# VH-VL binders against q0atu2: the designs that were tried, part 57

Target 1, 119 residues: q0atu2
Amino acid sequence: MLDKKARIRTSREYRNVFEKGKRLSGRFLIIYYVENALDNNRFGFITNKKIGMAVIRNRIKRQLRAIVREYQGQVKNKHDIVLVARAGIGKSSFEGMEKDYIAIMKKAGLFARNANKID

## First folded at step 17 (VH-VL)

Design tj3
Fold by OpenDDE, fold request of step 20:
Structure tj3 (fold): chain C 119 residues (1-119), chain A 121 residues (1-121), chain B 111 residues (1-111)
Amino acid sequence: as target 1 above (119 residues)
Amino acid sequence: QVQLVQSGAEVKKPGASVKVSCKASGYTFTGYDINWVRQATGQGLEWMGWINPYAGETGYAQKFQGRVTMTRNTSISTAYMELSSLRSEDTAVYYCARDYDYYETSYFDYWGQGTTVTVSS
Amino acid sequence: QSVLTQPPSVSAAPGQKVTISCSGSSSNIGDTYVSWYQQLPGTAPKLLIYDNNRRPSGIPDRFSGSKSGTSATLGITGLQTGDEADYYCGTWDDNPSAWYVFGGGTKLTVL
């Protein structure tokens, strides 16, 4: 699990990212990201009902948290980043989600230049 | 400005198929899901399904599974909805609508002008 | 027959306030957020309210939304003749699987 300080926790914080942040979309993920006034990044995760039943939503959410945790050290600091699961993600593999996450984060310029898959 | 422009009215016989198009403009087509909603004359709105135009993944309402096919052509930013084995009850105005993800849910923020499909003997 | 229940019609005089109710269940309204759509005669639906109580750009503040439990409410103050339309509530449901559900619609007549 991500450190408490690395998590977006309140609905107001989430909505702030949606309202003020930039939006980029990949195959399975949409990211909203905005600079924050902190020394660390904060991550939020959204799995709404359109992607499937609660068991699917929870599975996807756990997988996304795992991905973000694995690559968090490669993300540029001072950002609030919300990951929104897109329709169809329920049929994706973990590797597919990971690939999509890396691609979209690179496109957003949120990864260091030398960021690559772990292992 | 975001726009969804649909194809013209269709008249079909029972048992035939109809394919409605929805051309998107004013935004990144692959970045937003497209929903299809129909409305019989004098009746309410009925959701049919969604398509993720990035790679073409779809999700259909159970009522239409096996009879509806949603596709897209990314080169021309166009979504398609094909309904087969048409019956009189399928007579309706069909809408495409852009899906807007916000917080823990999504909404339909832009709609096409609608396509009238009439099924008659 | 609709998953969400709305009154079939409401009416009021210009300048007055009207409310439209939308009743659902724990699997839809009770567990997510509601949107409202306005459909003027002969036109496509238009997003009116999202996230229970937020207005898209261009929607005047005389339109408002609220949610409590398994019910949502649309409020319209300063009623105008141009508000005469059908109004639909909508939200996502995951029972038995993911699908979007609408209310039956409410016809608003301005007297």
Scores: ipSAE 0.909, ipTM 0.956, lowest interface PAE 0.5, mean pLDDT 95
Fold by ESMFold2, fold request of step 20:
Structure tj3 (fold): chain C 119 residues (1-119), chain A 121 residues (1-121), chain B 111 residues (1-111)
Amino acid sequence: as target 1 above (119 residues)
Amino acid sequence: QVQLVQSGAEVKKPGASVKVSCKASGYTFTGYDINWVRQATGQGLEWMGWINPYAGETGYAQKFQGRVTMTRNTSISTAYMELSSLRSEDTAVYYCARDYDYYETSYFDYWGQGTTVTVSS
Amino acid sequence: QSVLTQPPSVSAAPGQKVTISCSGSSSNIGDTYVSWYQQLPGTAPKLLIYDNNRRPSGIPDRFSGSKSGTSATLGITGLQTGDEADYYCGTWDDNPSAWYVFGGGTKLTVL
C-alpha cells in the first residue's frame, strides 16, 4: 500500500491542508490539496461520524486507499492531498467512487497530462 | 458572501404538510451539504437531517424518519424540507444550515434566518 | 435525558468571565471535535467556536473553547450586555446511528 513517506501523519499536517489548501467537491468526495516542500506526494483520508458507524467508515477508508494506490503514479508530485468522504458515500459503488476521484483530480489539475487511463 | 434565505412563515392545521425552502447564494451550492434544525419556542436546537445536494442523498434523524423529506433543485440553488402529518408539537422555527467539513468532523458555518411554522387547530 | 449536558443558565456582571460546560460521552465529545453556537435573542444561531478551540473570522479572542475527555468548555471574558444569548455545544455522534447532537443550551444573563 502507500508507504510511510506518502502518508499525511499528524493532525497538524491534516489541518494545514484544510487551512491552506484548495477545496474541490464531487458527488461523494471532497479533496483538499496544497503544494508541499517534499519531492513526493502525501495522501490523507478522512471520514467523520456523519458517514456512519466505525465499521462503515473503515470500509470506506479502505476503498479510498485502494483507489488512490491504483492511480498514485499518475499524480503530479509535491502535493499534500486529503480525501474527505462526503455524506451519502455509503450509497456509492467502488466504481462510482473511482470515477468521482478521477473527475475531481482532473479538475484540480493534479493528474499528469500523459496519463492515458485518465487523459 | 454566503447567504441562506428561507421561505416565509407558515400556519398549518394538524395533519397537513409544510415545505420550507432554503435558497443558497455566494458559493457553489452542490459543494456543501445542507442540514435542517428546528427549535420550538423556549426550547433547544433539534437536528432533523442532511441532504447532499450534488447526489440528492439524505440522512434523517430517527424521530422524523417517515415524516420528513429533504430535496433540492440545483438549477436554482435551493434546498427543501417537507414535514408531513403535522402536530401541534411541530410548532417551531425551522433553520437550514451549511455543513462545512473540517478534519474529522463538520459544523454549521452559515445559517438561514429561520422559518416559523405554527400548527394550530 | 439530554445527550450533551449543559447548565440551563449562568449569569455574571459586565466585565467578568464565565465558563459554560458541555458534558457528553465517548461516542461523541470523547471521539470528536466540538463546536459552539451563539443564538442572540430573536436570531438564528451563529458559529462561535469550531474544532474545540478555533474561532471563525470576526469572533473576538475573548471567546475561547477547550475540550478534556468527554467534556468541553466555552469561556467568555470581558462580558458585555450584547453577550446575553443562548449558547449551544454541538458535535456528531454515531450512537445508535449517525446524528448531530446539540447540548440543551445555556442562557447567559449579564447583570
Scores: ipSAE 0.853, ipTM 0.929, lowest interface PAE 0.7, mean pLDDT 92
Fold by OpenDDE, look of step 18:
Structure tj3 (fold): chain C 119 residues (1-119), chain A 121 residues (1-121), chain B 111 residues (1-111)
Amino acid sequence: as target 1 above (119 residues)
Amino acid sequence: QVQLVQSGAEVKKPGASVKVSCKASGYTFTGYDINWVRQATGQGLEWMGWINPYAGETGYAQKFQGRVTMTRNTSISTAYMELSSLRSEDTAVYYCARDYDYYETSYFDYWGQGTTVTVSS
Amino acid sequence: QSVLTQPPSVSAAPGQKVTISCSGSSSNIGDTYVSWYQQLPGTAPKLLIYDNNRRPSGIPDRFSGSKSGTSATLGITGLQTGDEADYYCGTWDDNPSAWYVFGGGTKLTVL
């Protein structure tokens, strides 16, 4: 579970990231990211009805939080990052999601240079 | 500018198949889902399904399950919708539309010009 | 026939205000965000409103959207002849599975 300070929590905060952030898409994930004025990163998670029923959406959200938590120490600081799950993610394995997350975060240049676990 | 350009009008007989194309430009093709929506003459909009152009994942409306196939060619940024076992009721204008994921939902922010498909004996 | 219910037609004189309702259920409008689309005669639909009440770039502030409970409303003030069109509400539904649903459409006539 991510700490409260590491979470995007309000609609205003989410919309700020969507409106001002950069957008990158992967197979299963779309990320919106923007620099913040904090000393820490904040993560947001979006699973909309395109993914499927609430049970599926909640499962995917839990898995994405787990992935983000696993790699959060390797992400460059001072970013608000929103993960939007794409519709096909419901059929993906956890490893597939993780792979996609790593790939898209690398593409965004959001991992620290000395991050070894992401290789 | 974002554009979706669809193939030309089609005339088919009952039982045949039709394949409509939708060429995208002005944005990263694989980054946005494509939806297909049709509209019979004088009728409302009817959603058919979506495709993720990145790897080709699809989701179809139950009404069209087993009869619709959505594909894409990423090298030419083109999405395809094929409808088989055509019936007179399939006569309609078919639209492709870009799906923009925003916050907790998505909406169709750009549409193709439409493709008229006529099914007649 | 349509999952979302709209009045089949509305009409008003230029300069007037009209509202178009869109009624759904807890599995769609009640639990997500609504979009509105304008379809001018003989043309493809155009995004008019998203996220219940937001306007895309280029859409004048004469157009507004709102949502309450399981219903959404499109408002058009300062009606112009060029507003004569069909209007559709739309949103995602997850019952029984994920699918996008449209209203039946409303024909707006400018008198």
Scores: ipSAE 0.855, ipTM 0.944, lowest interface PAE 0.7, mean pLDDT 95
Fold by ESMFold2, look of step 18:
Structure tj3 (fold): chain C 119 residues (1-119), chain A 121 residues (1-121), chain B 111 residues (1-111)
Amino acid sequence: as target 1 above (119 residues)
Amino acid sequence: QVQLVQSGAEVKKPGASVKVSCKASGYTFTGYDINWVRQATGQGLEWMGWINPYAGETGYAQKFQGRVTMTRNTSISTAYMELSSLRSEDTAVYYCARDYDYYETSYFDYWGQGTTVTVSS
Amino acid sequence: QSVLTQPPSVSAAPGQKVTISCSGSSSNIGDTYVSWYQQLPGTAPKLLIYDNNRRPSGIPDRFSGSKSGTSATLGITGLQTGDEADYYCGTWDDNPSAWYVFGGGTKLTVL
């Protein structure tokens, strides 16, 4: 579970990232990201009903949180980052989601250079 | 400028198939899902399904499962919807629409001009 | 028959205000966010409102949206003859499984 300070908490904060942030997409994930005025990163996780019933959507959010937690130490600070599940994600393995996350975070330039565990 | 441009009108006999194309421009095609929606004359909008064009995953409305196939060609930024075993009730205008994710929902922010499909004998 | 219920028609004079309702259920409007689409005669639908009450760029603020419980409402003030169109609410539903539902549509006549 991410520390409370590392969570995007309110709907207004989430919507701000969608409105002001950059968007990059992969096979099963989209990220929206924007620099924040904090000393740390904040992460958010989004599904919607096109993904499936609530039990499916909640499973996917737990998997994405686990992936982010594994690599969070390698993410450049001062960013709000929202991970959005896209249609078809229910067909992905955990490893497929993880690979997708790594690829889009590298493309966004959000991993620190020469950091460990970015693959 | 985001645009979705669809293929021209089709006239078909019952039992035939139709394949409608939807060419995207002005954005990264694989980064947004495409949905298909139809509208019979004087009637409302009816959702048919979506395609995630990155790797081609689809989800179809129950009514069309077994008769509809949605595909894409990423090299030309084009989505396709094929409807088989056509009946006169399939006479409609068929639209493609781009699906935009926003917070805990999504919506159709850009639509193609529509393709009229007429099924008659 | 649509899952989301809209009045089939509504009318008002130029300059007046109209309200178009959209009634759904707990599995759709009650648990997610509503969009509205405008379809002018002979044209494709166009996004008018998203996220219950937000306007895309280019949509004037005389168009508004709101949601309460399992119902959504589109408001149009300063009615113009060019607003004569069909209006559809739409949203995702997960009952019985994931699908997108539209309201039956409301024909707005400006008299």
Scores: ipSAE 0.827, ipTM 0.922, lowest interface PAE 0.9, mean pLDDT 92
Fold by ESMFold2, fold request of step 20:
Structure tj3 (fold): chain C 119 residues (1-119), chain A 121 residues (1-121), chain B 111 residues (1-111)
Amino acid sequence: as target 1 above (119 residues)
Amino acid sequence: QVQLVQSGAEVKKPGASVKVSCKASGYTFTGYDINWVRQATGQGLEWMGWINPYAGETGYAQKFQGRVTMTRNTSISTAYMELSSLRSEDTAVYYCARDYDYYETSYFDYWGQGTTVTVSS
Amino acid sequence: QSVLTQPPSVSAAPGQKVTISCSGSSSNIGDTYVSWYQQLPGTAPKLLIYDNNRRPSGIPDRFSGSKSGTSATLGITGLQTGDEADYYCGTWDDNPSAWYVFGGGTKLTVL
């Protein structure tokens, strides 16, 4: 869904976002974000063992990737953005995760004022 | 400056319950999970569970499932841990700790001062 | 009977160095990242090392950490009498279900 250039790929790149980025949390999600030196956005997804067993963590990652893909056209360019699953996210519906993502991205000012909408 | 300030020492009889409070300041309370950890005299640390203060969701260590309840009041930035059906083996110092997410893990970056609970007849 | 095994005690003279081991399994240390906590006598634990080998602000560089396979190591050089404390490793595990596990603790005596 997300092309190769829109992914944060290495542990060093992930850690850079945690070290230099801003942190903002919602009900079931945390984002870390920082400006990058590219022409595009890159997204990363983190679930750790406190979230649950691997099957649960993999389901959460798939759902978050689907949400990001749906709204990626609205995101201001030149940012590295890591979505971190928060404890309790396994109890959320897909719609709950989606609402949380929208709210946190608006609060961060990452949705562009004149961005194109994707249906 | 991040602080976690816990309620005072408690003395309880076997079979009673205890509720320990943990008041947070210096950060956005709902933005970080709170974990509870206990330590019997001269012993190691034992994890009890977590609460997500925003969502109100909890996860408990299997050993305490059915006896522990973790709650919070977001309006006063306070987390609570209640342990019921107390036994003498529950005599310990109880800590709250803030959980900080970093990369593919998390760790406890700030701790409360501890609350001593003594269970005796 | 901790899932993470540490030596019960270590000792050395001021100015010397020590290492403290922490042995776990594939479901914890082998598949995640280790933190170390220092507990000075009569106080709450304090974060010392995170992400296997990183130090939070204010922790001097004579404290170090490493991980290899299912084991982690805390190193302390230039020992001071104020380093006398209990040291715990800790990490997340998902076997049998999600939980945070601490090592049994190591008492450091500076003689």
Scores: ipSAE 0.856, ipTM 0.927, lowest interface PAE 0.7, mean pLDDT 92

Design tj3
Fold by OpenDDE, fold request of step 20:
Structure tj3 (fold): chain C 119 residues (1-119), chain A 121 residues (1-121), chain B 111 residues (1-111)
Amino acid sequence: as target 1 above (119 residues)
Amino acid sequence: QVQLVQSGAEVKKPGASVKVSCKASGYTFTGYDINWVRQATGQGLEWMGWINPYAGETGYAQKFQGRVTMTRNTSISTAYMELSSLRSEDTAVYYCARDYDYYETSYFDYWGQGTTVTVSS
Amino acid sequence: QSVLTQPPSVSAAPGQKVTISCSGSSSNIGDTYVSWYQQLPGTAPKLLIYDNNRRPSGIPDRFSGSKSGTSATLGITGLQTGDEADYYCGTWDDNPSAWYVFGGGTKLTVL
């Protein structure tokens, strides 16, 4: 699990990202991202009922958290980032989700210039 | 400005198929799911399914499984809904609607003007 | 027969306040957020409320939404003749699988 300080926790914090952040979409993921006033990044995860039953939603959420943890150290600092699972993600492999995450984050310019794992 | 423009009215015989189109503009077509909703004459709204236009994944309401096919052509930002084995009960106005995710839910923020499909012998 | 239950009709005079209820279950309204749609006669539905109580741009503050438990409520103050329409609540459900559900609709008549 992500460190407590690296997690978006309140509905107010989530909605702030949705309302003030930028939106980018990939095949399986939508990201909303906005600069924060902290010295660290915070991540949020949304798996709504559109993507499937609770078992599916929980699985997807675990997988997305794992992906975010893997690349966390390579993300530009001072951002709130919310990952929203798109319809159809339930049929995606872990590798597919990871690929989509990397692609979207690159498009958003959220990876550090010296990031190596994404190349 | 976001717009969804649907194809014109259709008249079909029972047992035939109908294919309705929905052309999107004013936004990145592949970035938002498209929902299809129908409304029988004098009745309420009924959700039929969604399509993710990025790669074409779909999810259909159980009621329409086996009869509905949702597709898209990304080159012209157009979604399609085909309904086969038409019955008189399928007479309705059919809508496409853009899906917008917000927090832990999604809503339909833009709608097409609707396409009237009449099934009669 | 609709998954979400609404009164079939409500009516009031101009300037008055009306409320429209929407009742569901734990698998839909109880676990997620509700949207409301306005459908003027002969037109396509229009988003009126999302996230239980938020208004899209262009929707006046005369329209409000709330949710409690497995029920949602649409409120309209300062009723105008132009508000005469059908109103639908809607939300996502995951029983038995993921699908979007609507209320049966409420016909609002302005007297």
Scores: ipSAE 0.914, ipTM 0.959, lowest interface PAE 0.5, mean pLDDT 96

